# VH-VL binders against Probable septum site-determining protein MinC (minC): the designs that were tried, part 18

Target 1, 220 residues: Probable septum site-determining protein MinC (minC), of Prochlorococcus marinus subsp. pastoris (q7v2x8)
Amino acid sequence: MKLILRGIANEFIKSFSFKNFEIDQNFFDKLITKEAPAAANLITENEKINSYELAKLKLILEKHFIKLSNIYSNNRETVLSGKSLKINSTFLKIKDLENQLPLDPSYLKKDILHKGTVRSGDRISSNGDLFIIGDVNPGAIISANNNVYVWGKLFGIAFAGKNGNKNASVASLYLNPLQLRICEIVAIGPKEKPKGQHPEIAILEDNKIIIKPYFLNQNL
Below, E stands for the ipSAE of ESMFold2; O stands for the ipSAE of OpenDDE; V2 stands for 0.75 times the mean of E and O plus 0.25 times the DockQ between their complexes.

## First folded at step 11 (VH-VL; framework fv_cosibelimab)

Design J3 (from F3 with heavy chain S31R; at its last look DockQ between E and O 0.03; V2 from the best seeds 0.00; counts 0 for: pae O 9.9 > 2, placed apart)
Fold by ESMFold2, look of step 11:
Structure J3 (fold): chain C 220 residues (1-220), chain A 119 residues (1-119), chain B 112 residues (1-112)
Amino acid sequence: as target 1 above (220 residues)
Amino acid sequence: EVQLVQSGAEVKKPGSSVKVSCKASGGTFSRYGISWVRQAPGQGLEWMGGIIPIFGITNYAQKFQGRVTITADESTSTAYMELSSLRSEDTAVYYCARESEWGLYFDSWGQGTLVTVSS
Amino acid sequence: NFMLTQPHSVSESPGKTVTISCTRSSGSIASNYVQWYQQRPGSAPTTVIYKNNQRPSGVPDRFSGSIDSSSNSASLTISGLKTEDEADYYCQSYDRSNQGWVFGGGTKLTVL
């Protein structure tokens, strides 16, 4: 069996292969930390799963704020079990089940465009670039495998290059983060507020985070 | 911690039915699996089935399908096991047990209910 | 559809170590977690090992569990035996094929 975890914006986070319904807290903690999954799809091939087993999985996921949204299976009892729990459940032949699996993480939707303020306690994670049109409040955490762009004021925590990309950058119209991270390098935000009302960009140079004006490095 | 208290011992005639209760206190009831396990005199433990109370969904061991009915009442935090068409080999101590949070083991057991089937 | 086979009895002197085996008849012992329960005479069972080798709070560390894929078995090991360890011990695992719990036949541990 495979469990496909997705975030609030339906972005792919992780997939799991498992044989038994013995998913524990350590399993989740090790695999989905910082990415805040919100939904899951279950994909099964040639597995007879009764409603009791699915109900246990559903309850475990709910304890971690994850909705079991869809079940895809080539086993009719499994599909009926899912329907009995009011889970959207679809019978698919094996070839069509393969179409529900991710091909390669690099082919998944990478970039995220988010419109609106990212509030304290909110987390947004991108597998590519992250574009925010709005402010990022002090208690918010935003992250991306590549670049982070905030078309607004950045007060929270920004993490670019989380997959090890040292060429990643963080840019905003008002760069005043609590914490800034590029790859494994962490900087505390500037002690003074930005002097001008101009965009700034943070980059990694010589293993240090350098903040400079963004005017020369943008087409708009 | 959760405590499971079962109904008292019963003496039954062959062909009749018995219904054993299992009341949970001191813990969450509805979202945990409640299983029934029996033990004939001098014999080992045998799983009969279980229920997830919030859904009313049951799971029965093949040996007992058709003879056992497991129910739960969320309002009283009580699970029930009814075994029908009793015969002498059904003489046993019947335990209820609550599954752990992850469903990995039975983390609480009732005290057991002796059911004796004799004429 | 598998069975868990345990020795009918084992005995050992106080302070010594005993190992109780639990052999799975079909399919791999590693496919599903193994639990161990202790049952003293006249009492309900209590858990001493879960997830193959984990101890619930309050179970002394002289109780340990392991699995061995080559013999297709699980083992409960009790070191520093005490007279209060005298009990019946049951292994348990989930049978995915029958979608239910399976107990071993039980092992009577006598502390001499």
Scores: ipSAE 0.433, ipTM 0.790, lowest interface PAE 2.9, mean pLDDT 86
Fold by OpenDDE, look of step 11:
Structure J3 (fold): chain C 220 residues (1-220), chain A 119 residues (1-119), chain B 112 residues (1-112)
Amino acid sequence: as target 1 above (220 residues)
Amino acid sequence: EVQLVQSGAEVKKPGSSVKVSCKASGGTFSRYGISWVRQAPGQGLEWMGGIIPIFGITNYAQKFQGRVTITADESTSTAYMELSSLRSEDTAVYYCARESEWGLYFDSWGQGTLVTVSS
Amino acid sequence: NFMLTQPHSVSESPGKTVTISCTRSSGSIASNYVQWYQQRPGSAPTTVIYKNNQRPSGVPDRFSGSIDSSSNSASLTISGLKTEDEADYYCQSYDRSNQGWVFGGGTKLTVL
């Protein structure tokens, strides 16, 4: 099961199964800002989702200003469940479901190098390390299974360690994200950021996100 | 501005337990860590442990592991520190402190709670 | 783990500049941010410096912090010393090995 959150230029994809996954209502709160309403598509492969489960998902998404716009599934019951909730639901064969994934093949790479500004509404996710040469503006969401590097200013939302890698980190030349997540731990950025700019890295220490200088010459 | 208000002074016998409360007001409680720091008379500050309520994550100083329990009640915005097997050396002022965003420093402190352990 | 060592006491006349050192026993002083707290008699501590050299709102610019990697120490400098600055000062940093926060032993500043 894949939930595809559509942004302006890019997308955030979350993979999970209703069989083994209980939706955390706080999850989306940590990843999405209220200032950036979005639409989501649900793609399910060989997964039965009943009306109750879909209703719960829909409600959670709506609470976070996300509209569940489309459901694509090769499971008839899932499609029927979607229709019962007045969600545009389409039955597709497995081979056609993959075509509904709006993923740039580059985002399927283990490591991603992105050059340019990540703008509001953009969603970039890497299955390995994510390196961005440029700024990550407010409203943008970037994520990686491992480390996130921003060779610029990070103002958006960053998520490292998507697969539970506790050694994952987020580093930037100017670290000022709206929200920061490493694995299951979430931190909120300060209201007032110091004027001084220097590279910083966020890491997990004892299940806490801590920020520290990335370079030894951090003190200016 | 966030205010931390702690429970009142305690007098305890050796071997007993003490539980100190720290109520936060004027801000979001769950997202910010609460640490406990004590100060024996005429001595310096000593970190005991902390909790991040929203996650229920606790960390303890090794010195106090097994003897200290830190908890939080999000519904009341209150953190607790319980210290068991009290000794005379545990006589101190106990402070709760809120960790700032990113957990960088202690940006708010309680007024302190004096715990006296005497026979 | 590491310890932070401070002088037990320092004293200076009003209007002068005083510096309090905080030396880390192991590991680099620059590996984690250093904070400074002021504690007046009978009161709870308050933050005067965080992230090595940043001042919270309300803290006078007479207070400044610095890091010296060569000596593996942090310093709190108070210029234009005032009587109200008389207090105990504690440095602080996070220790992964200690699984928590480490305070220096504290420095008593006396304004003569």
Scores: ipSAE 0.015, ipTM 0.525, lowest interface PAE 9.9, mean pLDDT 85
ESMFold2 (binder alone), look of step 11: mean pLDDT 92; pTM 0.930

Design J4 (from F3 with heavy chain S31T S108Y; at its last look DockQ between E and O 0.02; V2 from the best seeds 0.00; counts 0 for: pae O 7.6 > 2, placed apart)
Fold by OpenDDE, look of step 11:
Structure J4 (fold): chain C 220 residues (1-220), chain A 119 residues (1-119), chain B 112 residues (1-112)
Amino acid sequence: as target 1 above (220 residues)
Amino acid sequence: EVQLVQSGAEVKKPGSSVKVSCKASGGTFSTYGISWVRQAPGQGLEWMGGIIPIFGITNYAQKFQGRVTITADESTSTAYMELSSLRSEDTAVYYCARESEWGLYFDYWGQGTLVTVSS
Amino acid sequence: NFMLTQPHSVSESPGKTVTISCTRSSGSIASNYVQWYQQRPGSAPTTVIYKNNQRPSGVPDRFSGSIDSSSNSASLTISGLKTEDEADYYCQSYDRSNQGWVFGGGTKLTVL
């Protein structure tokens, strides 16, 4: 199951299970504007969610001033559950689930500063720069039109230069992503990386992703 | 374990072309760059160019631009280096080398192919 | 573009420590990672140091790499020198201007 906070310029997808559902308060606080309650959309793929579970989610979100506005699912029972709670619920095919979600202008921020761990299944996308204070775990996907900064360990997938910016970069205190993409160029990370690495930056040079030391002299 | 196996030694006349092959095994071919490095007798290593197969992206050393062509066949996991307009100075051992993850260093090398150019 | 300059040869007795320098002609040595390759006679090169100071698996800890920004050079240090260490050593770095990899001229290490 995924909770999607989507703006014109930004998108966040939080993966979770109802068995151990927890909301990252710090993350949501950054996306919520003081002018209006935030809205969330729930997307489920091949998951059956009953009315009780959805009600629980709804309550948790409301406690955080987030309205569960829409449910999209390829599971009929989940859709029916949503409707029973008077939540706008739509049945969609798998391929259309993510693309059919409406954008919420209330989450429009060109640049994103995220504090906290980005966990497996989570996605953060920015139409500007993306700065993360924390780790990006394996299975997480982060992307930005421009630069990606991870002030922590990057183990997930990072995509910079979404709009074709060849000067886009990915930097991290510990750069060990499963996959790195800058514009159309993709690089695969090593299975094993030495410990104690210094900050590194990935950039495009001659249509090749090159990893370099970032800001720090290697002799320090 | 990853292995790079190159084609056999070649003897060529000046003005002709040579095409050396480098077959990779034991790993994913498409996502790793393959570079070509030559070494003239008693001389040092000289980078000629490289290719990233999955994208068909090639880079050549300026010295060899227009005279060297690097290609890759993903279906056979084989990289090729063709050098044209051969001259005596091209006599060397030619190595293929795999670029590591992130293209940081050459982690595996072929056994080398001796190309002799003589009249 | 830049060049990497190495001494032509170095020699030392077994058990001693030897250092091979690699000086970059332009740009900062720290701007790109430096690698070191070992080549024994009649063999293909093998990596002994990558990313300035990292050792691949199988490379003894007697081998170490360092960067000196003040001299704009990298160094390969071999401690506890063994006869098997006799080889040619090449430094390497990536050059955007040269659109590719640059090797040093190589250093012949003789174990006395």
Scores: ipSAE 0.018, ipTM 0.516, lowest interface PAE 7.6, mean pLDDT 86
Fold by ESMFold2, look of step 11:
Structure J4 (fold): chain C 220 residues (1-220), chain A 119 residues (1-119), chain B 112 residues (1-112)
Amino acid sequence: as target 1 above (220 residues)
Amino acid sequence: EVQLVQSGAEVKKPGSSVKVSCKASGGTFSTYGISWVRQAPGQGLEWMGGIIPIFGITNYAQKFQGRVTITADESTSTAYMELSSLRSEDTAVYYCARESEWGLYFDYWGQGTLVTVSS
Amino acid sequence: NFMLTQPHSVSESPGKTVTISCTRSSGSIASNYVQWYQQRPGSAPTTVIYKNNQRPSGVPDRFSGSIDSSSNSASLTISGLKTEDEADYYCQSYDRSNQGWVFGGGTKLTVL
């Protein structure tokens, strides 16, 4: 079975089994929503869960400030158990259970490929690498857990390694951002504008953001 | 320091029913499961069922389904087990036990209630 | 649904080590945590091991628990036996198919 948590920066899925009415306690220690209400959806396939077992799960989640909001199952006893606990519970055929996974591609996908200009006021966030085919205008904010690649001109704000990855980088064909951030280190963009579209990459070196020429594959 | 105090011993005739109480003190009552376990003379432990008081949700062992009724009163922090259609083989010590916070084990036990079924 | 099988009795001298087995009849012993309860004569049970190998506070570290996948069993080991360890010992696990707790048949430990 799968528990999908909402109300944190990213949606994520925890797969688990009912082992003595608990799920992995260390999982809860890492949740960013420990002090605030969050929602969870339970998706089960071919699993018979009675109301006593489900009540234990509900109480454990509530102790960690998580509301069990929905149950989707192809098992009628599990659905009835959820309804007896006043939880929105829906019977779905196996074929339809996948439709209850998160539907927002930008939050579900790890890597993001975006085609087009990122305009002022727009924000794009990736849980992996972020690839932009186009320009990033002033006033736009782009971010990634890992690397940021802009196949175009980068004028806005770029944030790589937002999950703490110090090896993350920001690269573009024209690297002229208002602000760069890699992990916890923030730098103002270069004062001098690049001549032509010479590819550049920003990296962390000795706790400083360093910008240098970028050559992705010199042997090709 | 949770304490579970059960009602006193009972002598019953076959075909009657018995209702044993289990009063909890010194801790949270409503959100912990209360289970009932019996032990016939010279025999092992046998789980009968339990209740989560805040929801009133019960769980019964198949052997006792239809004969056992477990209830709870949150206002008095008391759980009850009623066993109907008593037979001589129902003679046993009946324990209540509180399930631990994570449901890993029974962390507190009542003192036991001897129920004797004889004519 | 499964059963937990324990030896009916074990005995050993003070200061020595005893091991009590708990064999699961079907499915893996590792599928659900195993607990161990001690019941002294005339008393209610008390927990000595939970979650396969964890001790509640107040239980001496000479009590230990383990799992063996090859024999499909759990074990309670008591080292440095003392006369106060003389009791009945029950293993317990949760049965997902019956949605309830199962106890082993119990083992009487005699300290000679």
Scores: ipSAE 0.469, ipTM 0.799, lowest interface PAE 2.4, mean pLDDT 84
ESMFold2 (binder alone), look of step 11: mean pLDDT 91; pTM 0.926

Design J5 (from F3 with light chain Y33F K51R; at its last look DockQ between E and O 0.44; V2 from the best seeds 0.60)
Fold by OpenDDE, look of step 12:
Structure J5 (fold): chain C 220 residues (1-220), chain A 119 residues (1-119), chain B 112 residues (1-112)
Amino acid sequence: as target 1 above (220 residues)
Amino acid sequence: EVQLVQSGAEVKKPGSSVKVSCKASGGTFSSYGISWVRQAPGQGLEWMGGIIPIFGITNYAQKFQGRVTITADESTSTAYMELSSLRSEDTAVYYCARESEWGLYFDSWGQGTLVTVSS
Amino acid sequence: NFMLTQPHSVSESPGKTVTISCTRSSGSIASNFVQWYQQRPGSAPTTVIYRNNQRPSGVPDRFSGSIDSSSNSASLTISGLKTEDEADYYCQSYDRSNQGWVFGGGTKLTVL
């Protein structure tokens, strides 16, 4: 299950499961965009959510100024639950659920600052630069049209230069991604990397991704 | 702090119905689930069902489906539990309880309503 | 579907520590949060632990909760036992399969 948040500040997809779901304050605190009311779409795959459970979720989202606008699910009961709450709910086959993931770019600022851990299943995308203050865990996907900066540990997938900017880069205090992509070039990270936090930057050189130490300019 | 005040004790005949009320004060009502839990004499707690007033959404325990009806009046901040086709085994103290903001636990309880079913 | 099983009764002297167990019959105890309610004689239940180990405001730190996945059980521990702690204690968890709240059978705690 994925909750897709549409806000002014960012494109954010949060992955979680209703199989063992209980509403968690900590979970929703991390979802909150403080800039403006947001809309959310819920995409569920093989998850049954009853109307009571969904009602609780709806209330919590509304409390945080997030409107649950759409539900897409391959579970008919979940769809019925959504309809009972007057939420636009659509039954989709599994193969079609993934098509609902992309957010409208019009809601995104050019540059995005995200504070907090990006967890497995989460996605954040920027139409400009993406700044993450926190860790990007394995299974997370972050992307930007230009540069990606992770002020933490990068263990997930990072994609810079979405629009073909060959000067795009991925930098992190601890760079150990599962996969790096700059434009159309993809690099797979090593399975094991020694511990030790030192900033590194991935850039495109001669149509290859290279990793080098990231040093601050002395003229700053 | 929210307080839940329930209606008074009831004595009912078998086959009849009883409707217990639970009025909330000192807090928000509509956005919190209200559950009903009963306790037979000398027995444990048994969840019967719940309602989220603002949506009128209910959830019933399978054991009571078709026999219990939970409703809520937002204007009076009052929840109701009606149990029909009463049996002697339905003799119990009935509690209303408010679910916490995140629906994690019952954070407030009514004082209980004794319902006695006897011929 | 699962049941929660508690001992019928436990007893201990004031000042001592007592532990009440709550065992889930099927599925993992860690799948859903466990709550504990205290019910003194002639009174309605009150929450003493929620989300396995969290205390509501007003509940003393003598009360603590834990989960043990190996035994598939939750535990309520009361340290520095006081006479006022004499009550029935119920564990609770949400059953997503049945989509309802499940209570344990309750444990009568007697302070000797």
Scores: ipSAE 0.744, ipTM 0.906, lowest interface PAE 0.7, mean pLDDT 89
Fold by ESMFold2, look of step 11:
Structure J5 (fold): chain C 220 residues (1-220), chain A 119 residues (1-119), chain B 112 residues (1-112)
Amino acid sequence: as target 1 above (220 residues)
Amino acid sequence: EVQLVQSGAEVKKPGSSVKVSCKASGGTFSSYGISWVRQAPGQGLEWMGGIIPIFGITNYAQKFQGRVTITADESTSTAYMELSSLRSEDTAVYYCARESEWGLYFDSWGQGTLVTVSS
Amino acid sequence: NFMLTQPHSVSESPGKTVTISCTRSSGSIASNFVQWYQQRPGSAPTTVIYRNNQRPSGVPDRFSGSIDSSSNSASLTISGLKTEDEADYYCQSYDRSNQGWVFGGGTKLTVL
């Protein structure tokens, strides 16, 4: 079972999974954060829940000022139990339950912030954006599903857009890589070394990797 | 700290019914589950069912479904258990117990009510 | 739909340690928390362990609880046995399938 917590303005705060309908103070320590949730939706799959069990959950949530607002289940007894407690309760097939789940940022994308030099022989791979505070030495390989940002000198190999994102970019204070890759396009590093006077960004245009000055705006 | 005080012992004939009361004082009543547990002479504990008084929502053990009725009166902070169609095997001490705030265990018990069913 | 099986009786001398087992017949013992109750003769039960291994306030730290998934059992361990520990002990767990509480059959602890 999964609780989806939202704030007063209906903003997503977090989701939380639990099993066997066991609820204690440790359960709520995991739920209660600075975001101060105001509402919860319960999503259940193949779970028979009676009104006594739901009433206990409702009372515990109310003690923490959280309204149990909606129940979604593929079990009709669970839906009837929710309705008996005057909770908006909806029967959904398993496929539709999955579509009701909010996008959880922690499961969709994992950005990496790395502080320090990425040394020869090291490899860092991100499932989102990759941010390096430091240099990337010639023998190092860094990659990301989305963008690569190097706050330092990039000498090694950088691979942005590894999941097929053609809008991905590689940016650095000193862009002198051994090899660049954006999506499926590979380029050997530029023959002319950067003069080091401004940051540069590599992007994909017309199926080619183009390097441009990067002045911290979105007009590229 | 809640105190649970039950009604006195009863002697009943087979086929009749009994209604045992459980009055709570010194603590919260309405938002806690109140369960009933029985113990036949020389035997172990057996859960019968419970109620959440503020909602009037009950939960019965399958063995007792149809024979047991659990109710509560919030104005007097009293729960009741009625067991019908009594037979000699129903001779037991009947306890009420309050479920803990988190519903994990029984944190307070009544003193017990002996119900004797004899012909 | 499961049973909790306890030994009928156990005995041990004062000052020693005793362990009372509670074996779950189907499904995992770890699926639901296990509680332990003490019942002295003529008295209502009282809680000595909840949530597998937690003690309510006022219960001596010589009472401890544990779970063993390999034997599918819970255990109540009482160290430094005292004569007042002589009682019946019951384990309890929630049966999610039947949506109700199940007690073990009880164990009579004799302190010789």
Scores: ipSAE 0.632, ipTM 0.864, lowest interface PAE 1.7, mean pLDDT 86
ESMFold2 (binder alone), look of step 11: mean pLDDT 91; pTM 0.930
OpenDDE, look of step 11: ipSAE 0.021; ipTM 0.527
ESMFold2, look of step 12: ipSAE 0.557; ipTM 0.837
ESMFold2 (binder alone), look of step 12: mean pLDDT 91; pTM 0.929

